# Designs tried in a protein design chat: VHH binders against b0bn94. Part 9

Target 1, 137 residues: b0bn94
Amino acid sequence: AEVQQLRVQEAVDAMVKSVERENIRKMQGLMFRCSANCCEDNQASMQQVHQCIERCHAPLAQAQALVTSELERFQDRLARCTMHCNDKAKDSMDAGSKELQVKRQLDSCVAKCVDDHMHLIPTMTKKIKESLSSIGK

## First folded at step 6 (VHH)

Design s1 (framework vhh_7nfr_2)
Fold by ESMFold2-Fast, scan of step 6:
Structure s1 (fold): chain B 137 residues (1-137), chain A 127 residues (1-127)
Amino acid sequence: as target 1 above (137 residues)
Amino acid sequence: QVQLQESGGGLVQPGGSLRLSCAASGFTFSSYAMSWVRQAPGEGREWVSYISSSGSRTYYAKSVKGRFTIARDNVKNTLYLLMDSLKSDDTAVYYCARGPYTYEWSSGKYKYYFDYWGQGTQVTVSS
């Protein structure tokens, strides 16, 4: 079950790194250049400069919120699947199955959940990148 | 530093009700999914309930569905478990846990397991 947890962690980390490299990093660069321009207005008040900088940060904040939302959806689906596995394990225990058999059934069920959801990552990656490309248009 | 502190446990009669609370500090509570996990005497841990970071999605173990309600207050950084129609087999130590699925932007890490747990609060249901 530790191996399955690591597999999900590594796959999601790889996806986020890909999204960061191809989409988020460019947005961050634009944000810093935008913010630098805010600081070059010698007649702006302190409040006006900070409001200008906050506007510059909005696209990056939107991008992170979008990625977080997609990850939350993925996590919620995986959580539902693994909770179903736990329910089945509990039913088997209540029916008198041996502890070792129940643990093996649980591990197998969770591995199936992970395998099924790992197949969704390429589609999720595509959706995220397409959505990020529309931010600021 | 991450801290989770449960409260609200106690002794109740069968059919009674309790509300558990979990005070969270040291992290952006609104960014993390949260769970309640229990451990009965002599048994392994059972995942009781899950709530998404926004609170819009909740899931329950079959054994508690319809009797327990998980909720969160992201302004107060507090997680709740409202327990109704308590049964003797609900007797357990109840733990507040962060996760199991969280992505931490500051570290660039996705975590599929419960990474932080509270100390637990004892719930005893007996006549």
Scores: ipSAE 0.123, ipTM 0.534, lowest interface PAE 5.0, mean pLDDT 83

Design s10 (framework vhh_7nfr_2)
Fold by ESMFold2-Fast, scan of step 6:
Structure s10 (fold): chain B 137 residues (1-137), chain A 127 residues (1-127)
Amino acid sequence: as target 1 above (137 residues)
Amino acid sequence: QVQLQESGGGLVQPGGSLRLSCAASGFTFSSYYMSWVRQAPGEGREWVSYISSSGSRTYYAKSVKGRFTIARDNVKNTLYLLMDSLKSDDTAVYYCARGPYTYEWSSGKYKYTFDYWGQGTQVTVSS
């Protein structure tokens, strides 16, 4: 359903924006400051400067990977739920239910999947922020 | 332009094996969940399998679990479906689809849907 698509998109966007604002942006600032300091070493070779900058980028890359991994876990759980709905709809159709009834049943099932998983977002957000706080420490 | 192109279909005997490929272009392949969906003659589309953006998570429809394996190569931008122990009821056109969920860091966008489909590749299982 397009309504359920929008609900998921908006909820995930809000979470990612919150994490970006409160955690990622700070780490990005530290990364650029760190990288600028690498470039101020007049005794360093080109290779050493590149390696220094790579080390500065690592915490941010780790943070983005962690957020992506948590989103992937959330998305997988939701996808499994919606696919179960599709399997049930197919079973209902094979048993001779009318197409309109099957569609309503599917839409209701998907809506419940979304409702159930939206309740997980605040806890997931807190876990992500706590995990991010430990990166680079 | 987003493009998905399937290959590897053909005629195979019951109990045989096939490897389907889907070449993706025009988007950041590694950021998207990818799926295989099939349509048998005279039937609606049936979701077969999906794989997460990293490849670490997979899911299979009950009808193919234990016989099919979905895989991806994010370096080559290619999706695979390894089909073993094929049955006559596996006969269908197999479509590569982008979805159902993804978050794309480069654009800052979250997407939910099967928004792009390949043209399909025919798999026929018969003696």
Scores: ipSAE 0.125, ipTM 0.518, lowest interface PAE 5.1, mean pLDDT 82

Design s11 (framework vhh_7nfr_2)
Fold by ESMFold2-Fast, scan of step 6:
Structure s11 (fold): chain B 137 residues (1-137), chain A 127 residues (1-127)
Amino acid sequence: as target 1 above (137 residues)
Amino acid sequence: QVQLQESGGGLVQPGGSLRLSCAASGFTFSSYWMSWVRQAPGEGREWVSYISSSGSRTYYAKSVKGRFTIARDNVKNTLYLLMDSLKSDDTAVYYCARGPYTYEWSSGKYKYTFDYWGQGTQVTVSS
């Protein structure tokens, strides 16, 4: 089940790097340039400058929060699936199944959870990129 | 250097209560899901509880649901397990584990596996 978990990790890493490269990095550049412009307004009060800077940072913060939220949703689904596997293993153990058999059943069940969720990554990637493209309106 | 150090285990009567603590250091604690896993004498490891990085989501094995509460303090970098209505069946070594999930932006880490474990703390429920 370690090999299957490594595969989902690699797929998610690839997705996040793609999103960072194509969307987040450019937004961060725009944020810093926007913030520099806020500091050039000699007529603005200190409070107005701070509000200007916060406005510049908002899109990037929203982008990072959105990606984090989608990752947490994915993790939540995996956690519920693996929790079911652990409960099933405990039931088998309590019913008198052999320890090695229970371990194999648990490993198989967890591997299926990972496998079932691997094919959700492309859909999640599309959703994230689509949502990020709409930020800053 | 990542370190996880459990405390709070001991001998307790059936029906009693214990509070386990896990002190974490060497990483951004608030970026990681944390877990409690136990191992009874002669048995394999059994998942007990998970808590999300923010603490907003908690999960429990069926055998402990309603009796145990997992909590965390991200300011103190400490994980807790509050155990109530303890049964002899709860006798085990309890391990604090980092994982199974992380999404650490500062380091670019996105992991879906347990990677660090504490030394364990013994809980014995007996008369």
Scores: ipSAE 0.166, ipTM 0.539, lowest interface PAE 4.6, mean pLDDT 84

Design s12 (framework vhh_7nfr_2)
Fold by ESMFold2-Fast, scan of step 6:
Structure s12 (fold): chain B 137 residues (1-137), chain A 127 residues (1-127)
Amino acid sequence: as target 1 above (137 residues)
Amino acid sequence: QVQLQESGGGLVQPGGSLRLSCAASGFTFSSYHMSWVRQAPGEGREWVSYISSSGSRTYYAKSVKGRFTIARDNVKNTLYLLMDSLKSDDTAVYYCARGPYTYEWSSGKYKYTFDYWGQGTQVTVSS
């Protein structure tokens, strides 16, 4: 069950690193170049420069918010699944099942939640990357 | 220095109401999912309720659904549990916990389980 938890952690970390490398890093570079250009306008006021920089930052902020939102949805689904496992474990205890049996059922149920959600990660990754490619267009 | 501190517990009659609070400090509260977990005398820990980092998603254990409401104030860094129609079976120490399933963007770490717990607040439902 701890092994299953580490597998989900590893897969999510790999997905985020992939998104960072292929999408976020390029957007960050564009943001800094855009912001540097704002600073080179010697006719602009301080306020105009700051507004220009804020506009340059918007696509990257939107991209990070999108990734965070998708991760939150994934995490919420996993949390809902494991809460259902806890409810089932409580029902078994109330029905007079032995503590060890209940622990085994809980561990098995949580492992299945993890397994079921592991299969969602590749599809979610592809969808995130497709959505990110349209930001700033 | 992550800290979670519960308050609001006490003795209440069956059918009564209580409002628990959890004050969070030492981290960006708005970036973390939060939960309430309870432990009744002689029993293991039971997951009571979950709220997403933004507050947009909430989930409840079957035993409390319709009676309890989880809420958060991200400006005040406070988590709440509003408990209505309390039953004797709700007698337990209530803990607020950070997580589970939170991703720390700054460190690139995924926190699969609860990583921090409060000290707990006792709720006793008795006539």
Scores: ipSAE 0.095, ipTM 0.517, lowest interface PAE 5.4, mean pLDDT 83

Design s13 (framework vhh_7nfr_2)
Fold by ESMFold2-Fast, scan of step 6:
Structure s13 (fold): chain B 137 residues (1-137), chain A 127 residues (1-127)
Amino acid sequence: as target 1 above (137 residues)
Amino acid sequence: QVQLQESGGGLVQPGGSLRLSCAASGFTFSSYRMSWVRQAPGEGREWVSYISSSGSRTYYAKSVKGRFTIARDNVKNTLYLLMDSLKSDDTAVYYCAKGPYTYEWSSGKYEYYFDYWGQGTQVTVSS
């Protein structure tokens, strides 16, 4: 099950790096440019400048929260799947199955969970990018 | 440096109750999903429960559902496992675990599936 854990970790890491590079980084750039423009208003009070900067930060904060929420949902689904596998393994042991057979059944079950959820990553990535594109519009 | 300190284990009779605590330090506790994992004598690790970073979502293994409650206090950086109606099959070393699969925005890194530095706490359910 270590190999399966690595597969998921690598795939999710690649997805997050893609979203960060293509979407989040652009939003960070826009946020800093927006904030810099707030500072160029020579007639604004200190409080008005601060409020302006806070408004500039909101879309990025929303974007980060959205990505985090989607990842937590994905992780929750995968974790529930693997917990179900552990429950089945315990049932098999309680029924008198041999240790080696139980371990093989557990590994196969976990591998299926991983395979099923790996197939969700492209769809999740697309939804995240579409949602991020609508932020700040 | 991540540190997890479990406590609250002990010897208890069947039907009894225990409350396990895990004091966390060295990371932004409120940003991470947390889990309880146990290992019974002669067996592999078994996931018991996990809780989302905010505490809004909780999940339980079939064997403990309805008997155990996972909770967290993000102000005190503490994770709890409230164990009721304990059975002999609950005898195990209980570990507090960071994760699984949490992305930390400040560092830009994904954490490993299980990240626990605790010594574990022994729970023995015996007459």
Scores: ipSAE 0.035, ipTM 0.395, lowest interface PAE 6.0, mean pLDDT 81

Design s14 (framework vhh_7nfr_2)
Fold by ESMFold2-Fast, scan of step 6:
Structure s14 (fold): chain B 137 residues (1-137), chain A 127 residues (1-127)
Amino acid sequence: as target 1 above (137 residues)
Amino acid sequence: QVQLQESGGGLVQPGGSLRLSCAASGFTFSYYAMSWVRQAPGEGREWVSYISSSGSRTYYAKSVKGRFTIARDNVKNTLYLLMDSLKSDDTAVYYCARGPYTYEWSSGKYKYTFDYWGQGTQVTVSS
């Protein structure tokens, strides 16, 4: 079921790329501009400049944590689905089914898991973008 | 260099307990989901348990549910499997594996398969 797993990779990559283009890139630009402004304060101590830069990085760190959290939720749903497939395969083997038939059954089951969860990606993308747009406000 | 090293296997009588550990190095452990997979003599690999990168979600094969507990310590970069009420059917080589379904920030890629495995630790349950 390497093909089905690659489909998930491609869909998630497309989603992350969209989030990068529309949200992360802008936040990254603001972070660098904010950090540059910290360095232009002639009255600030080195410690104060460092704290200022840390403050500038916080929104981007929050954005990455949010994306990671949503991806973790997605991966957890997929893991549960594929766990069910593995349990079914084990049952079939215990019942005396031939190895080749069990493998085909497992591959089919995993493919269904992927198909079912691919539909979640657009909703996840929308949720991520909405959440990210609120961080800089 | 990514390394996963299992320990804690051994011979135990039915109804006994064992605690397996997996020491991870060469990557940011807290970014990756982890799993335990076993292989009994003459059989294929069987998925046993899964833990999400944060440790908030755990899943178990029905054959071990209620008897095994998966846990992780992200500060110590260690994965655990606590095995209670062991049965002869639990006899297998136990592997820790990285994945599946974890996003890797350093590469910008979603990891959808097991990409690294340990060497395995033998668990024998015999009367």
Scores: ipSAE 0.014, ipTM 0.367, lowest interface PAE 7.2, mean pLDDT 81

Design s15 (framework vhh_7nfr_2)
Fold by ESMFold2-Fast, scan of step 6:
Structure s15 (fold): chain B 137 residues (1-137), chain A 127 residues (1-127)
Amino acid sequence: as target 1 above (137 residues)
Amino acid sequence: QVQLQESGGGLVQPGGSLRLSCAASGFTFSRYAMSWVRQAPGEGREWVSYISSSGSRTYYAKSVKGRFTIARDNVKNTLYLLMDSLKSDDTAVYYCARGPYTYEWSSGKYEYYFDYWGQGTQVTVSS
């Protein structure tokens, strides 16, 4: 199960790097340019400048919340799958199966959970990027 | 440095209750899903409960559903496990564990641990 955990960590890391590189970085650039434009308004009061800058930050905050939400959904699905594997392992032990056999069944079940959910990452990545592109429109 | 510190374990009689706590530090607690995992004498680790980073979703192992409640306080960076109607087969060392990868926006770094947990706290249910 430790090797399966590493597989998930690496896949999610690669996805987050892709989203940061292709989407979040551009949004950060737009946020700073927006904020700079607020500061160039010589007729605005300091309070108006402050409010302008706050509005510039809203799309990035929305983007971060969206990525977090999608990651939570992915984690929840995977957690549910692995918990089902643990329940099955407990049932096998209660039925008198040998400890080593139960351990092998559990490892196999968890590996299948990971394999199944790894297939979801490309779709999740696409959904995140599409959703991010709609922010600030 | 990431730290998870469990407390609240002890000896309790069958049918009793205990409240376990896990104090988290060194990371943005509110960004990570958390779990409770236990290990009974001579057995492998068993997943007990899961809570999403916001606290809006919880899941329980079949063996504890209806008796245990997982909760979190993101302001206090603390995870809880409320254990009711304890049985002798709940005897185990209980660990809190951190969920998988998240991106730390302020530092631009990746922080992860799917199987990271603290030192554990012993729960013994015996008459």
Scores: ipSAE 0.014, ipTM 0.374, lowest interface PAE 6.9, mean pLDDT 79

Design s16 (framework vhh_7nfr_2)
Fold by ESMFold2-Fast, scan of step 6:
Parts: structure tokens; sequence; C-alpha cells
Structure s16 (fold): chain B 137 residues (1-137), chain A 127 residues (1-127)
């Protein structure tokens, strides 16, 4: 399960780094420039300036929420698949299979869950990037 | 410091009901998925139920589906397991666990496993 942990972590990390480099970093730059512009209005009250800055931060907050939401959906699918593997292991144990055999079957089933869901990462990445391009319009 | 504390276990007759609670502290509960895992004497751990961080997705082991309900209250930082139609086979220590599959923005790490466990609460179903 250490190998499966590392596989998922590396793939998700690569995806997040790609999204950060190509999309989020640009949005951070726009946020700071927007906030600087709020501070240059010499007619605005302190409250109006703070409200202006909060509006500038909203697109980045939306971007982070969107990425988190997509990751949560991915995690939920993995959890469901892994739980099915546990059900199969329980069925094998009830049928009188040896503990070591059941453990090998469980490990194999979990590995397949990871393999199957790793194929979803490119689609998730595309969806995230498309959604991010719509933020701030 | 992360703490998970279960309560609500006890002795109940077959066909009875129990409600387990897990009080969470030391972390932002609303951002983590949570699970219930049980272990009967002399047996391995069995994953019972899962709930997503928002509570919008729940999953159940085949053995408990239709009888158990997992729920959470993100305002009270509490996880619940409502157990109906209890069977002798449900006798086990029930653990509250954080995770699995949590991505931590602060550390940049994806956790595939359960990283914190409660002390457990005993559920005994006998006549």
Amino acid sequence: as target 1 above (137 residues)
Amino acid sequence: QVQLQESGGGLVQPGGSLRLSCAASGFTFSTYSMSWVRQAPGEGREWVSYISSSGSRTYYAKSVKGRFTIARDNVKNTLYLLMDSLKSDDTAVYYCARGPYTYEWSSGKYKYYFDYWGQGTQVTVSS
C-alpha cells in the first residue's frame, strides 16, 4: 500500500503543480495588482478599500475551492472502490480462505482501484483548467 | 494536537439500535473525509463507512448497507454512526478515523491512508 500511496500522491502533485504554474500563478498576480489599484483611490473610505480588496481575492478563492472540489470527487471515487475491495476480502474470509491469501487479494484489488482511477487524472486536469479560465469574467 | 474521541457504545440485544459519536478536535474537521472502522476480537479491521468532507457523499460496506447511516455536523466537529437492526456479527470495537484520501494544501501531501484514530468504543450485540 506504500507503493500505491506514492503513485497517487505523485500523480496528484504533478497535476496540482501544472495547474498552479499555468493558471493559479497568473491569477495571484492579477489579485495583487487589483488590490494595489484599490489602495490608490484617494476618495475611498477605509471600508470601501477593504471591500475592494476582498473582491480582488474572490477569484483566487474560487479557484482553490474548484481544485479542492475536484480532488474531493477523485478521493470519493477511490474510497468507494477500496471499500468494494474490503467487501470482497470479507466474502473470501467468510468462505474459509487463508488470511495471507485474503491479504494478497485485498492488496491486488486496491492496486487495481488505483490503476483505474489514475486514468481519470488527465480528464480532471482538463476540467479544472477549463473552469479556471472562466473565473474572473 | 489531533484528537478523536468515540462514545455511545454498549450492550444491546439483536435487532436493537445504537448511535455512536466521535468528537474531533485539533484540526479543521470540515476539510477532512472521515470513516468508521471496526475490529472484532481476533479479526482484522473492517472498513464500515465513509463520509466526504462536506457530507454530500457517503459509502457503506456491503455488510451494513441499509442498516447503518453515517452523518457529520461540521459546526459541532462531530461524526455519527446510527446503527439499526444490530446483529451479533456487528459485535466489535468501533473506531473513528480521519481520512482516507485527504490532500493537505498546507503540506502539499496526499494521504491515502487513515492518519489518526480514536481509542474505540465497544459495541456488543448479544441476547
Scores: ipSAE 0.246, ipTM 0.640, lowest interface PAE 3.6, mean pLDDT 83

Design s17 (framework vhh_7nfr_2)
Fold by ESMFold2-Fast, scan of step 6:
Structure s17 (fold): chain B 137 residues (1-137), chain A 127 residues (1-127)
Amino acid sequence: as target 1 above (137 residues)
Amino acid sequence: QVQLQESGGGLVQPGGSLRLSCAASGFTFSSYAMSWVRQAPGEGREWVSYISSSGSYTYYAKSVKGRFTIARDNVKNTLYLLMDSLKSDDTAVYYCARGTYTYEWSSGKYRYTFDYWGQGTQVTVSS
């Protein structure tokens, strides 16, 4: 039996670590330096300082939302593929196929879903990094 | 903040029709699969229907297949459940839920995973 869920989780974790290391960390540094500059204006009210800090945080918040959205899109695509496998398995059962045969067909179908979607991760990683690099210039 | 708001429930006679809506906000609706789940008085939650993020794949519980239709409008961030030929057994609170359906290799079983739920809308089918 293959551990397809572990394969997906490990690949996603590797992608997230790469994005954090190469893009998010730099954005976080910029955010803190921006925020420190907001606090150096001795004439600003507390409300003005707060608004300044919020503006500094916006690019990082956008970046985190983008990464989250892309990961959820990936999960959805994989789920749709496995649901199709479920439909095929159900059709086979209704047509009188044996339980063991249906299970093997289902397992094969799900493994193909995982293999196909694992292939998309490098392209997704590149697009995420490019999008992140355009945020907060 | 993620929010899901159902509407369209009410009282209807057996054989009647209702259309439920779920307004989504606080997330990129077009990136998520959605489901409808119901709970009848004194019963556990029963999954009713699933729709993929694009709307290309839909699945139904055996009890509603052929009578209910799930649909979505990704421009309006709205999920729908079109209910036809309603039966007394369809009486329940209907919830929209954000989530997905996955296969668990360790158990060999399918699993529904939902992270956000609406407040629910009551559907009552009676004379």
Scores: ipSAE 0.000, ipTM 0.141, lowest interface PAE 13.2, mean pLDDT 78

Design s18 (framework vhh_7nfr_2)
Fold by ESMFold2-Fast, scan of step 6:
Structure s18 (fold): chain B 137 residues (1-137), chain A 127 residues (1-127)
Amino acid sequence: as target 1 above (137 residues)
Amino acid sequence: QVQLQESGGGLVQPGGSLRLSCAASGFTFSSYAMSWVRQAPGEGREWVSYISSSGSWTYYAKSVKGRFTIARDNVKNTLYLLMDSLKSDDTAVYYCARGPYTYEWSSGKYKYTFDYWGQGTQVTVSS
């Protein structure tokens, strides 16, 4: 199960780096240019400048919240899948199955959960990128 | 009301073992991921270990991996931390905490977000 946990961590990390490089950096650039423009308005009060900068930051904050939300949903789905595997294993033990047999069934079930959810990462990545591209429009 | 109560702390010699417990009440324990967090004298809080709501997934800080084991009993609403091969560096107040994790863009790291904490239990490792 340690190997499966590492697979998930590496795949999620790769996805996050991809989203950061291809989408978030562009948004950060726009945010800083937007903020710089706020500071160049010599007729604005400091309060108006602060409000202007906060408006420039809103899209990036939305982007961060979106990515966090999608990752939490992914982790919850994976956890629920493995919980089902644990329930099945317990039922098998209660029914008198041998410990080694139960362990094999559990390992196989967990591996399938991971494999199934690894296949969801490309779809999740696409959804995140599409949502990010709509922010600020 | 949500309550988390740690127990099992104490004084142990280097190389010794200790088992911490955290009794949870006031919420559906089996629905929440749990963590152990520690704070050494004069230092900030350090995340130690995580366990998913089902117990299927566990993660450990590098400093404790291979020595500590996190476990839970969803029937008894209890979280455990089994500590083996204790070192003086493990001296700290240990807290159990409820909640998931979030990703932080500024650091590129996962950050554990906790909404409830226990009062803590002192672990002292000395000769």
Scores: ipSAE 0.000, ipTM 0.160, lowest interface PAE 13.2, mean pLDDT 79

Design s19 (framework vhh_7nfr_2)
Fold by ESMFold2-Fast, scan of step 6:
Structure s19 (fold): chain B 137 residues (1-137), chain A 127 residues (1-127)
Amino acid sequence: as target 1 above (137 residues)
Amino acid sequence: QVQLQESGGGLVQPGGSLRLSCAASGFTFSSYAMSWVRQAPGEGREWVSYISSSGSKTYYAKSVKGRFTIARDNVKNTLYLLMDSLKSDDTAVYYCARGPYTYEWSSGKYRYYFDYWGQGTQVTVSS
């Protein structure tokens, strides 16, 4: 349902805002300080300065990739669960079940997928924050 | 403006093969999970296949598992559906859809289930 989709969106959005505020923003600051240091080297060629700046971006890129990977894994699990619900609904219709009964089963199945995966968000949040806190040390 | 444009549909005999393409524009394609959804004559929409933003994870409806392969080219901003061993039951309009459940870094927003759809491409499997 749309209501279930909104629940997931709101929960994930809150998690990402928390991660951005507590971890990503710090990484952004470190990246700019690192890049500024690259520009202060009067002995470096322009190519060496640009390569230095690219290296400064690596920890932030790693941090964003980590968050993206965790979100992708969460979203993939939810998608798989929802697709399984749709397969079961199709099987029930093909077997001659009433349309209304099938729709009720589908709604319940999808709602359970969402409820089960909402359970994972606090654990995922802690894992992300712990991993991010160790990057760039 | 987000646009998804399908191509590659047509008439094919049972047991044949087709390759569908979906050209994406107006967004950072590599940041979004993508799906193929079909609608058979007189039926509702059926979710066919899913691919994660990186392409590392794919999922298939039971009806197409082992026969269809979803793939993407993030450099060319193109989604593919490689359909083998086609059956009459595969006759449908095939839609390219963005999602479900992707976080968009550029806007800082979590995206809904399927938030954008292509116009569809017809696949007919008949002798």
Scores: ipSAE 0.209, ipTM 0.605, lowest interface PAE 4.4, mean pLDDT 82

Design s2 (framework vhh_7nfr_2)
Fold by ESMFold2-Fast, scan of step 6:
Structure s2 (fold): chain B 137 residues (1-137), chain A 127 residues (1-127)
Amino acid sequence: as target 1 above (137 residues)
Amino acid sequence: QVQLQESGGGLVQPGGSLRLSCAASGFTFSSYAMSWVRQAPGEGREWVSYISSSGSRTYYAKSVKGRFTIARDNVKNTLYLLMDSLKSDDTAVYYCARGTYTYEWSSGKYRYTFDYWGQGTQVTVSS
């Protein structure tokens, strides 16, 4: 089940890179231009400039929270699935199955959890991108 | 330099209670979901409980649901497991484990695994 962890890691990495290229980079550019504009206001006090800059950072903070929430939801679903696998393994052991058989059953069950949840990544990616595109509208 | 250090294990009688702690250091604790995993001698690892990075979601193995409570203090970088109505079957080494997705906007890095485990704390329920 070690190789299953790598599969999940690679898929999430691809998703994160896609979101960064298509959404986050543009938002970062807008944030820095917004912050630069705050600094060009000759009438503003230092406190007003700092508040202006903080407002410029808000969309990125919102984006990070949104991506974190979606990834946490994905992780929670996967964790619940693997916990169910452990419950099944314990039931199998209690029924008199041998340790090696139980370990194989657990590995197979975890692999199925990963396979099932890998299918959710495209939908999650689409949802994240759509939500990020609505930020600042 | 990620470290997870469990404490609070010991010997208790059936029906007793224990409180386990896991002190985390070397990473941003508040960004990672955490789990408790146990292993009895000669048996495989068994997931006990899970808590999301914010603490908003908790999940429990069927064998401990209603008896155990997982909690975290993100200010103190500490994970807890409150164990009530302990049974002889709960005898095991208890490990805290890190597993979640953390996205860093500046670096674009993330990780998902139960990749860091503490050294474990022994819980023995006897007599």
Scores: ipSAE 0.000, ipTM 0.208, lowest interface PAE 11.2, mean pLDDT 78

Design s20 (framework vhh_7nfr_2)
Fold by ESMFold2-Fast, scan of step 6:
Structure s20 (fold): chain B 137 residues (1-137), chain A 127 residues (1-127)
Amino acid sequence: as target 1 above (137 residues)
Amino acid sequence: QVQLQESGGGLVQPGGSLRLSCAASGFTFSSYAMSWVRQAPGEGREWVSYISSSGSHTYYAKSVKGRFTIARDNVKNTLYLLMDSLKSDDTAVYYCARGPYTYEWSSGKYRYYFDYWGQGTQVTVSS
């Protein structure tokens, strides 16, 4: 279960780092430059400057929301799969199966959930990058 | 410090209802998926329900599906478990847990496991 947990963590970490390096970092830089420009308007009121800065933050906020939404979808699917494994394990115990056997079945079931969902990460990464590229248009 | 505090447990008759609450502090609650996990006397831990960080996705163990509802209030930093049609088999200590499967923006880390647990609240369903 620790090995499977590390596999998921490493794969998701690699995906997020890729998205951050190729897309998020540039958007964050643009956001700060946009905000700095708002502050250079000598004729603007405090409220106008604040509204200007909020507009500058919108694309990055949208990008973070999109990544979070895709991760939630992935987490949701994985959680559903592992909960099915737990239900199966409990049914096996109730039927009189040996505790050691039940633990092995559970671990195998969870490993299959991880294997099945690891195949989704490349597709998810592609979708995220494509969506991020369209932000601000 | 990260802290999870549960309340709402008690003694109830079969067919009754209870509402459990979990107050979270010491972290950005809205960034973490949350779960309820229970442990019946003499049994191992059983995953009961899951809710995503935004509340958009919820999942339930087959044993509680249709009877329990997990909910959260990200403004109040509180997690809930609404339990209807309680059965004797629901007797257990119920734990509020952070995770699993949460991406933490501040650290850039994906958390696959439960990293923090509450103290637990006892639910007893008996006639």
Scores: ipSAE 0.012, ipTM 0.334, lowest interface PAE 8.8, mean pLDDT 80

